# VH-VL binders against q9umr5: the designs that were tried, part 298

Target 1, 268 residues: q9umr5
Amino acid sequence: SYKPVIVVHGLFDSSYSFRHLLEYINETHPGTVVTVLDLFDGRESLRPLWEQVQGFREAVVPIMAKAPQGVHLICYSQGGLVCRALLSVMDDHNVDSFISLSSPQMGQYGDTDYLKWLFPTSMRSNLYRICYSPWGQEFSICNYWHDPHHDDLYLNASSFLALINGERDHPNATVWRKNFLRVGHLVLIGGPDDGVITPWQSSFFGFYDANETVLEMEEQLVYLRDSFGLKTLLARGAIVRCPMAGISHTAWHSNRTLYETCIEPWLS
Below, E stands for the ipSAE of ESMFold2; O stands for the ipSAE of OpenDDE; V2 stands for 0.75 times the mean of E and O plus 0.25 times the DockQ between their complexes.

## First folded at step 13 (VH-VL)

Design xc7 (framework fv_acimtamig; at its last look DockQ between E and O 0.03; V2 from the best seeds 0.00; counts 0 for: pae O 8.0 > 2, placed apart)
Fold by OpenDDE, look of step 13:
Structure xc7 (fold): chain C 268 residues (1-268), chain A 123 residues (1-123), chain B 106 residues (1-106)
Amino acid sequence: as target 1 above (268 residues)
Amino acid sequence: QVQLVQSGAEVKKPGESLKVSCKASGYTFTSYFMHWVRQAPGQGLEWMGIINPSGDSTDYAQKFQGRVTMTRDTSTSTVYMELSSLRSEDTAVYYCARVGIPFSDYDFWFDYWGQGTLVTVSS
Amino acid sequence: SYVLTQPSSVSVAPGQTATISCGGHNIGDKSVHWYQQRPGQSPVLVIYDDSDRPSGIPERFSGSNSGNTATLTISGTQAMDEADYYCQVWDSRTYVFGGGTKLTVL
């Protein structure tokens, strides 16, 4: 039998967003138990990511317990960060494939349609004033806002991304790395035509330097320092990169070709 | 408790400008978006615009583009709305209203409102 | 522009259930919020996110939203509930209010 699949949604999503994915899984892997977690749906997805991590943890623990052979995680957009954090804090997870579906794994620094209207000309350059404010980190988007021009603020104020990345020292860094390394495969999916994840390479742990030049995963300090296990995972062949062009952000979970190419192979 | 206290009523002439203030208290002022909504006598509510927590960005209803300016002063926890080139049709009660969720501006509600400021524009 | 349509007025006897509709194209896909405005007072949030009730709002207030109609329901209507009620949504960079409904308690 196929291992259970747990799906974690992104911003403003619900289980309904994954109706096509469920259909694809059912067709290609009949009998698979797929659970789309309807937690923090819609506006609730704006709550602090650590709160979300705790909520999702409570939901996945029973599922994992009933599946001693292991489970697969499909985590979309913001959900990918939630899942990475989840796997970092769980010392007993049994995740075989962690599929990061167009997630801003190295953060976000760019305009989005839902905020662009408020910041028509200055979102990129000014959002740090909000996100790195004393209470800015109570907003999920701010938890992974990564301003390359304000690295000091990011490192000091980011209460989520900087921690799970091991970019800021904390007492759990070693343990979180150990926990995360329990994953069988890390499948990174994204593409240049996403339109939301900025830069799109963030889905592959690429990101801007101080000059807004995009550096790849292997050039990132978190990789070089192996702060949360990327270097180790790559070395043992556990990282799969599946870029695909021509897919908008809201279509990653609904594209059949993408599913067959990037997702299905890892649902064994 | 959250309070939004607005400035007093004003009488203006056509062509003049109005500036209404909204002083916030009882919460972290720099964490919430603020909106302005007006209501003409006997009419419904009309959204005017929004200002972000830091005050460095605004967005206005198309109807008021070019005439409205929203600002905020962190040191005094006060938000301002200025409307220029006043017309008789601008006679209304003007409200400041806080977004219910911090640092959020997407499809949210207004959980606290000021008491309103009546501005009468008459020649 | 997105438009919300409310009846101009609704009348109920004390103790009866008042229903106020808010029509909008595929409004069921949006989050609808409701405000109560008593004469000479500021609006007060009574329902948010279709059916959630703020602290301090009586349980007799409830909301639903599906299809093309959102509904505010006031069970056991009281004299104090006489007010104007406005529905509100967000649409494409704009906050949109309904025209308002005057609820009269007979």
Scores: ipSAE 0.015, ipTM 0.510, lowest interface PAE 8.0, mean pLDDT 93
Fold by ESMFold2, look of step 13:
Structure xc7 (fold): chain C 268 residues (1-268), chain A 123 residues (1-123), chain B 106 residues (1-106)
Amino acid sequence: as target 1 above (268 residues)
Amino acid sequence: QVQLVQSGAEVKKPGESLKVSCKASGYTFTSYFMHWVRQAPGQGLEWMGIINPSGDSTDYAQKFQGRVTMTRDTSTSTVYMELSSLRSEDTAVYYCARVGIPFSDYDFWFDYWGQGTLVTVSS
Amino acid sequence: SYVLTQPSSVSVAPGQTATISCGGHNIGDKSVHWYQQRPGQSPVLVIYDDSDRPSGIPERFSGSNSGNTATLTISGTQAMDEADYYCQVWDSRTYVFGGGTKLTVL
């Protein structure tokens, strides 16, 4: 009765990380086929995001083919960017709900323990020197690094985020927008106590201007130009915003109240 | 400097419960998953379970399921492990250990260990 | 469940190379981590991810993993290397430790 659910994990994760989410789905929607994709686990999650998109695409094709009535995506953290790219590059996807679970959809500009672990001598103010280089773009974190104080470098060097946002010209932009717009619902989940996604409003397509003032989704140029379909989706009533306070970055997929409030209603 | 400081040694009788604390310092407490590992006298290491200190979610080794409870207090950066219905076989040194990569509960190593807490269960 | 097998003891002369094995079915498909435990002390990570060395561990510690055997190698063995050594993997939902190897420097 229920559509299959495909889960895409985040940085340094694996399928084990979603054990509680799987329990919640099984309890509330018995019989739902849930697949947590076991690709790019652990340190392999640092591979370039386009490589991850290619691998995840190969894994989701047979699942979608077996479910002609559609599937749902639950995509956590970095995985939400993988999923958004999947929706753009797949002209044959049948995704009903795309559930973006605390994902840095407009990018990341935060001094996190991820940053300290991977680049111990860097901080957010100088990471652009690494990330906006060919070598830096070989790391997934740099593929969505978005320094609001070096926007020209971001636009020239970003091999992933600037492309899927339609912020830099490329020949597939029209096709990617068409493909993305075939999604039934875009469910945006995040909150102010996440502690990793910076600004946390990136999970709702908000981001910093040059003064580090957060502009909301409807104030973003990519929304106003409808670069990849956000304005069209909002006009259709297809965007759902579900913010929740009090949830830290690694707890989004293990909080039952969040599941019941923000996820369960979209797993028809 | 990362430090994990555990509570002191305990002597218990069979059927009682123990509760060991592990206070973390020198890093962001909520960024790293915490594990408990025990070692019976003259024996090897045995994994007991994991806790996410940012969300209080847990997973326990099957051998201890139903007897072990792990909790945390973010205001004091402390993890607790409680083991109930003690037996003489539970005599061991109990260690807390953190995972070596932030925000991860997958297939990683333990980079820092507490000093250990000797618990003796005898009647 | 998954079993890691280590020899109970290994003896080496000072300055020689010590080799400690960790056997497991298709262990070459897993990431293997190694811990040193000196008498009365907590374990200390000496090798992670098969062959990587943490900061502060001497370069004479090295590791390898292929087929059914992972190996910790200590070159130029010193008296301070006398300790118990444990290998560790992740299997499914659990962490598995080897039984430990007592290294004696004669």
Scores: ipSAE 0.584, ipTM 0.830, lowest interface PAE 2.4, mean pLDDT 93
ESMFold2 (binder alone), look of step 13: mean pLDDT 92; pTM 0.931

Design xc8 (framework fv_acimtamig; at its last fold request DockQ between E and O 0.81; V2 from the best seeds 0.00; counts 0 for: pae E 3.3 > 2)
Fold by ESMFold2, fold request of step 14:
Structure xc8 (fold): chain C 268 residues (1-268), chain A 123 residues (1-123), chain B 106 residues (1-106)
Amino acid sequence: as target 1 above (268 residues)
Amino acid sequence: QVQLVQSGAEVKKPGESLKVSCKASGYTFTSYYMHWVRQAPGQGLEWMGIINPSGDDTDYAQKFQGRVTMTRDTSTSTVYMELSSLRSEDTAVYYCARVGIPFSDYDFWGDYWGQGTLVTVSS
Amino acid sequence: SYVLTQPSSVSVAPGQTATISCGGHNIGDKSVHWYQQRPGQSPVLVIYEDSNRPSGIPERFSGSNSGNTATLTISGTQAMDEADYYCQVWDSRDYVFGGGTKLTVL
């Protein structure tokens, strides 16, 4: 029947946040086993992303083992980075569809209310002083902070994003690429009215250059060098881009039209 | 400065509906979920539900399911709570309260509260 | 449904420490929030997530949560602290308040 679905939440979320998405799946795919992982909830979502990856890895292993024909991942916001790291570090994952729901895949450079709440005296122009320090890297937001004006600091200091994107050389790059390429489909979802992900094209592996001009996925060095497999996946026809306007950051998992258009087709 | 300003006191008869407004200012309206909580005279606080003003999605306390509707108008930064089929025990002060973490419906607390709207239900 | 139990009243002498309890089954596994409501006023958040003080709340307010009991503690209690105090948790899909405790400063 339907493959199990594993849901990984975002910053300051919990399983409650996905109640509407669960309803949609139950209505369209009755009998589907859906697990919203109830780990690193609320403020625990600020813990270092590698710590979260380890915890989520331990939780998904038994689910994947009980479903040898495969599982699907729906991973929202920060959760999409956790899931991409899972696909890289797990040499025995069996993920068919990885659905990245408005995730900052190329990083974040936005003056958001999250930033104001966590760092009330900081702005995007000066947050690099905090985030690109060992202390700053203990916070998940800093693990994917990507300041296009301090790219050298980003490349040297990032303990997470620069590694999983293959932007900084590391000994696991070949293995992580091989593991990531085992995914059946990469479904990229996001849109211009998100209001949090900055630039919103980060959800599609686009990002700013030094002039804050957005370069699309195919213009990124990580794509051109195929650092972790994006070019290979696109060539296989395994990348699905599903942009949708008019959806704010907290509404991606509670909008039925978005679900029916961008998510439902991939929940075989 | 964060401010939540509610509509004025009302007197209603059993069987009617009430609709209370809560106008937000001093913050990004669509970044914070909003609760509604009521307090009957001499009684404690009772949660009614929550609304996401950016997507107009809602979740209502079981006691009020089917009687309560929460809506919003982003152009005026205003949330509305409508309670139908009023009874005398619906006499209460009705409060709006903002969730204390942006973009989160997790582990709710109200960091800022409206001034309250007294609704009296009597024949 | 989840139930929070508070004493109906607590009396304390000025300058002494007041403690207000909030009982619930395994409440130590939940985040507990506390509100102060002075007569004729809206509730005001004084503690969130067990022990954190919002900006503007005096340091004499503190909270703890373990086992089956969460506690709001007010050291150096002042006449202005005379109010009703409510604990609150989130339980699954329910936003639950305690019955309230009237703090009297004698």
Scores: ipSAE 0.472, ipTM 0.791, lowest interface PAE 3.3, mean pLDDT 92
Fold by OpenDDE, fold request of step 14:
Structure xc8 (fold): chain C 268 residues (1-268), chain A 123 residues (1-123), chain B 106 residues (1-106)
Amino acid sequence: as target 1 above (268 residues)
Amino acid sequence: QVQLVQSGAEVKKPGESLKVSCKASGYTFTSYYMHWVRQAPGQGLEWMGIINPSGDDTDYAQKFQGRVTMTRDTSTSTVYMELSSLRSEDTAVYYCARVGIPFSDYDFWGDYWGQGTLVTVSS
Amino acid sequence: SYVLTQPSSVSVAPGQTATISCGGHNIGDKSVHWYQQRPGQSPVLVIYEDSNRPSGIPERFSGSNSGNTATLTISGTQAMDEADYYCQVWDSRDYVFGGGTKLTVL
């Protein structure tokens, strides 16, 4: 039998957003128990990510308990960060494949229509004033806002991304790293035509330097320092990178080719 | 400013197909879902379906499953709605309406509407 | 299927307050949106997510939602407010409209 699949949605999504993914899984892996978690749907997805992590944790714990052979996680967009944090705080998770589906794993720094809608009077160049404030950090999107031009503010004010990355010292860094390393495979999916994740390489732990030059995962301090286990995972062959062009942000979970190429192989 | 401009009125016969276009401007076309809603003469609003920003995913009301097809052309910023096997009951004004929040189709409103396209189905 | 119930018509004198109800089972747990449709025109969003006004909508328009009833309130009703008003929600894969209410300004 196939291991259960747990799906965590992204910003402004619901479980219904993954109807095609569910269909694909049922078709290609009959009998798979797929649970798309209906937590923090819609506008509720703007809540602080740590709150979301706690909520999703409560939901996945019983699922994992009933699946001693392990489970697979498919986590889309913002959900990918939620899942990474989830795996960091859970010392007893049994996740075989963690599939990060077009997630801003290394943060977000772009003038997307999400940003324009949420902060119509702000550009990415000025958003640090909002996102790195106490009230800004009450919004999920600010929890992974990563301004390369205000690194000090990011490191000191980011209440989520900087912590799960181990970029800011905290008492749980070692334990979180240990927990995250329990994952069997980290499958990173994203692409240049996403249109939302900025830079798109963030889905692969790439990100801007101070000159907005995109550096790859292996050039990131979090990798070099192995602050949360990326270097270790790569060394043991546990990281899979699956870039795909021609996929818009809202199509990652509905594109059949993407599913077959990047998702399906890791559901066995 | 956001504008949705639809194609002109049409007269059809039973059994034919209609295809209404909705040209969008004033915003990032590829960031928003688009609804199609119709209104029969003297009747209320009826949701027909929704199409995602890229045009590769649709969701249709059960009533129209098998008869409706929604598409979009990014190069022209135009969304299309085709309804086949027309009946007299399909006589209505058809509206396109932009979803009010980017990249989402969950429980959100239509914030901008086209001017409507009257399609009359008559023998 | 989820059903929204609106009164067929409401009448109000100029300057008075008009109230249009939208009934639905536990509608208070949903987000309700309201549209105005003047004769011969397209619908216009006047309230979204129960009580929010889009830019350009007069402050005399307000909304509330609790229990089994959502309410659109138009204070200081003007002649130009004469129109059909529709409430709308999302429910389990469907976008549901109320039957509409014709507001007449006497």
Scores: ipSAE 0.857, ipTM 0.929, lowest interface PAE 0.8, mean pLDDT 96
ESMFold2, look of step 13: ipSAE 0.429; ipTM 0.765
ESMFold2 (binder alone), look of step 13: mean pLDDT 91; pTM 0.933
OpenDDE, look of step 13: ipSAE 0.827; ipTM 0.917
ESMFold2, fold request of step 14: ipSAE 0.437, 0.339; ipTM 0.775, 0.724
ESMFold2 (binder alone), fold request of step 14: mean pLDDT 91, 91, 91; pTM 0.927, 0.927, 0.926
OpenDDE, fold request of step 14: ipSAE 0.855, 0.841; ipTM 0.928, 0.922

Design xc9 (framework fv_acimtamig; at its last look DockQ between E and O 0.79; V2 from the best seeds 0.00; counts 0 for: pae O 5.4 > 2)
Fold by OpenDDE, look of step 13:
Structure xc9 (fold): chain C 268 residues (1-268), chain A 123 residues (1-123), chain B 106 residues (1-106)
Amino acid sequence: as target 1 above (268 residues)
Amino acid sequence: QVQLVQSGAEVKKPGESLKVSCKASGYTFTSYYMHWVRQAPGQGLEWMGIINPSGDSTDYAQKFQGRVTMTRDTSTSTVYMELSSLRSEDTAVYYCARVGIPFSDYDLWFDYWGQGTLVTVSS
Amino acid sequence: SYVLTQPSSVSVAPGQTATISCGGHNIGDKSVHWYQQRPGQSPVLVIYEDSNRPSGIPERFSGSNSGNTATLTISGTQAMDEADYYCQVWDSRTYVFGGGTKLTVL
């Protein structure tokens, strides 16, 4: 039998967003128990990510308990960060494949329409003033806002991304790393035509330097320092990178070719 | 200013297909989901389906499954709705309606509507 | 399927307060949106997310949602407010509209 699949949605999403994915899984892996979690749906997805992590943890624990052979996680967009954090704080998770579906794993620094809507008076370059404030960190978007021009603020004010990345020292860094390394495979999915994740390489733990040059995962300090286990995972062949062009952000969970190429192989 | 301009009224016969267009302007076309809603004469609003910002994904009301096709052309900022196997009950004003929040298709409202396209299906 | 129930018609004298209800099972847990449709015109959003007014909508329009009933309230009703009003929610897989309420300003 196939391992259960748990799906975590992204910003302003719900289980509804994954209706096609569910169909694909059912078709290609009949009998698979797929649970698309309807937590923090819609505007509730703006709540602090740690709150979301706690909520999703409560939801996945019983599912994992019923699946001693392991489960697969498919986590879309913001959900990918939630899942990574989830796997970091859970010392007993049994996730075989963690599929990060177009997630800003290394953060977001883009001026997209969804950001403009949330912060209509704020420009990309000025969002740090909001996001790195105490009240700004009450919004999920700000929890992974990564301004390359204000690294000091990011490191000091980011209450989520900087911590799960191990970029800021904290007492749980070692344990979180250990927990995260329990994952069988980390499948990173994203692409240049996403249009939302900025830079799109963030889905592969690439990100801007101070000059807004995109550096790859292997060039990131979090990798070099193995702060949360990326280097270790790569070394043991546990990281899969599946870039795909021609897919917009809202299509990652509804593209059959993408599913067959990047998702299905890891749902065994 | 956001505008949704739909194609003109049509008269169809039973069994034929209709295709209504909705040209969008005044906003980033590829950032918003688009919906189609119809309204039979003297009746209420009926949701038909949704198409995502890039046109790569659609979802239709169960009532129209297998009979409706929604598409969009980013180059012309136009969304299309085709309904096949028309019947008299399909006589309605068809509306395109934009979702209120970009890149979202959950529990949202329709903030802008087209002017509507009357399609009459009669023998 | 989720069903929204609206009264078929509501009448109000000019200057009085009109109240239009939208009933649905635990609708208070949903976000309710309201649309105004004048004769021969397209629907216009007047309330979103239970109680928010879009830009350009008069302050006399307000909304509430609790329990099993959402309510659109029009204070100081004017002749121009005569229209059909529809409530709308999202449910699982569909967007659901109420049957509509014809508001007559006497």
Scores: ipSAE 0.019, ipTM 0.579, lowest interface PAE 5.4, mean pLDDT 93
Fold by ESMFold2, look of step 13:
Order: sequence, then C-alpha cells, then structure tokens
Structure xc9 (fold): chain C 268 residues (1-268), chain A 123 residues (1-123), chain B 106 residues (1-106)
Amino acid sequence: as target 1 above (268 residues)
Amino acid sequence: QVQLVQSGAEVKKPGESLKVSCKASGYTFTSYYMHWVRQAPGQGLEWMGIINPSGDSTDYAQKFQGRVTMTRDTSTSTVYMELSSLRSEDTAVYYCARVGIPFSDYDLWFDYWGQGTLVTVSS
Amino acid sequence: SYVLTQPSSVSVAPGQTATISCGGHNIGDKSVHWYQQRPGQSPVLVIYEDSNRPSGIPERFSGSNSGNTATLTISGTQAMDEADYYCQVWDSRTYVFGGGTKLTVL
C-alpha cells in the first residue's frame, strides 16, 4: 500500500549508485515500487538541465498516471534541481513527498574535485567567466553555478537556476509556482560534512551573500517574495528540514541512519 | 602526482586470512572510489570489489562475497582488503586501483594502480 | 556472467600494425577500456571509453568498438609495446576483464 518511489540521480551517476537505498526501502516498505530513472547517465549528466528535465518528464508521466494516490520523489545532488524543475513545469504531477537529498537548491559556489576535473585551470573565483557565457550554460554544472560576487551576471546569464527560482522574469513564472505548490511535502536533507555542496546550506535553500556569509532560507529574497512558493509551503507546515553531520556527498544514499531518520518517515 | 603504495608480500597457509593495505597520495583520497583486482600466476585480471573511501559503502564480486572485507582509514589515506579462509587458488598478486572520475562508482576505468602485493598460499 | 574473449597471442614485426580483438555479446553497447601490462609490472591504462587516450599515451594507440567486437590497434609497433593487453567492461554490477593477449614484437 505504499506509494511508488521515483529516484533521480546526480552528476556522473546511474541507477547502480542507489543500490543501498533500494535495499533500505525494500526492508522497511516491502512491496513498494521503486524506479531509479536510468537517463542521462555518466557524462550525459553534463547536458543542459532543461534537456534533462524534458527527458525525465517523459519517463515520470506514465509512472504518475498509474498511481492516482500519488508518488514520492527522492532526488540526489544535481537531481534535486531536475526534480524541482519537474514540479514546476508539470501541471499534472501528483508528488506527495519531494525528498531533496543533498541538492544544491540555491546553487553552487565551491572548489570541488568535480570543478577541478571539468575545468582544471579554473577556481570558484574566476569560473563565472566560463559559466556566465552562452557556451558555459550548455553544461549542467554551470546551470546552477551561483557566484555571490557576480550577481548581475548570474541574473542575466543563468538559463536554469535563476528561472526556476523566479529571480529572472519569464512568461511561465506564475504557472510554475502554482504547479510547485501542489507538492505535499518538501523534505530537505544535507549537512556540514558533505564536502561538495558549497555552501552546504544550499541544500536547505540557504546561500552566501556578497560577503560569503550564509543567509538562511527565510533571509533569501526568493523566500521573502515567495517567488516559487517556499514561504507558502513553510506556512502550511510542508517543509521538513533534516540536517545530519558526518555524511560525505557520496554517502547520503548509503547511510542507514540517514535513511531511517530523514527519508523513511516520508515514504507513506 | 598520484601514487598508490601497497604493503609487502606475504606467505600464508590455507585457512588463514590476509590483509593488504593501499596508501594513497597526490590526490583527495575521499573523492575517488577504490577497487581491488587480483591476478593469479600466469592468469588474467579479476575484479574483487569496490569501496567508497568517504563512507561505509562497499560492493563485492559474487565469487568473493562472504570472504572479503574492504575498509579504509581516512586519517592515513589508506584502504584495506581482507580475504579470509584462504585456499591455494588465492595465490595471486593483489592490486588496488583508482577510478578515473571523482565521486563515481559506475562503468569506469582504472587510471592508477598500486605496485601489487604478492600473496602466496601454501602449506 | 558476461564474458570477454581475447586471442591468446598476437605477433607483429617492428613498424607494423598490431590488432588485438575483444569479443563480447553486444560489446558495442558497452564502454571498453584497455590496459597494457609489461612483465612483472602493474597494468597501465592505454585506452578508455573505446577510443580515448590518457595523457602520455602515444597516438599510435587507438581503439574502436562496434557490434560484438572491440579492437585495440597499435600502429608503428615498437619493441617497447611488447606486453600483455587486457580489455575491460562493466556489466550490471561487476567489472569484467578479458583473458589477455600477449603481444610479441619480432
């Protein structure tokens, strides 16, 4: 009697990465239909996020249609941004729990090994020159790059994050907000020892100001203006925050305590 | 410069256990999954399993399930492979190997290898 | 379990082109990686994802993969290329190596 669960992976991932999470769900919620979407695997995860959203949308439609009581989303890392965009663009989604598993929801501004691997001569301080160009926006990492020191460039150049946050005007902003607000719960998971998401509070819609001081979700302009529905969701009691220390970026979906504490309660 | 340095050769008897270490340097230890591969004398390469050095996650080849345990110590940037209930067919050179993409455990190649540890199992 | 098949040995004259095959059912749908192992040494990656060369691997090494056969090609073969060569794929939850091919440069 459990709702189906749809899993959306992150950068350079595939369904194999979630083998432990699948075991945990099977043990605690036997009979649950779990689908780990095997799209944009490996290097294909670098394709523009709007292309990924379109592909994942096509895959989730039949699953949602077969489950009129609703589904749950578990969306890891970059996948959490894909899922948030899905909730905005789909006027027919029936997602109850959107579980955002260490996702850079307010963006990324970190010197990570991903960055070193993809752009070996760049640092976070100069990556805006690449990412805030038309060429740079063809890479998924740049779609959510958020340089707090170049806010004007971010607002003008971001083809994805600034749009789904309602920070850059577009004709569908009102409809996207309405669609997103149909979610039952938003479960935010992350922690200070992640080591990749920078700042780690991005997983909770926190982010740097111009002085690299982390402002919490409730201090963000997108929250205060309720640009895509965060203030409304919080007022409904629909936002769950589940921070956990001691978990590195690749361990979120293979930590049993994290699963039992932060994920399991929301898989009704 | 990436380097994987393994513990020295060992001689074991059937029924004993072995434990091989692999110390990593020249890169961020916790960012790259580590694998173990062995090679019996005059034979090819055989994958044994994978460990996430930043957490507790492991996955072992079916042949070794129940006999192999992989662990790590992040403070020394070292992974360990332990193989129990040794048999003569476990005589091999054991290699640690790093994957070519950070934070990925899927469909990869091994870009750096340790020097190998010869383990001889005989009575 | 998935099986990769390689010839046991290949012999070429210096300066000639060596071709080493790696056979597998629908291997063209997989990413194939190749390793060189000189006697008494660790394997060294020479090709990854079918046809890409790591830094420091000469252009005379190339790879292809289609249908049921992946191929490592060494043009202008030199004496220092004499080694064992292994292909490798990932299948389901496991990493699979071919049996190895001994390249002899006569």
Scores: ipSAE 0.539, ipTM 0.820, lowest interface PAE 2.7, mean pLDDT 93
ESMFold2 (binder alone), look of step 13: mean pLDDT 93; pTM 0.945

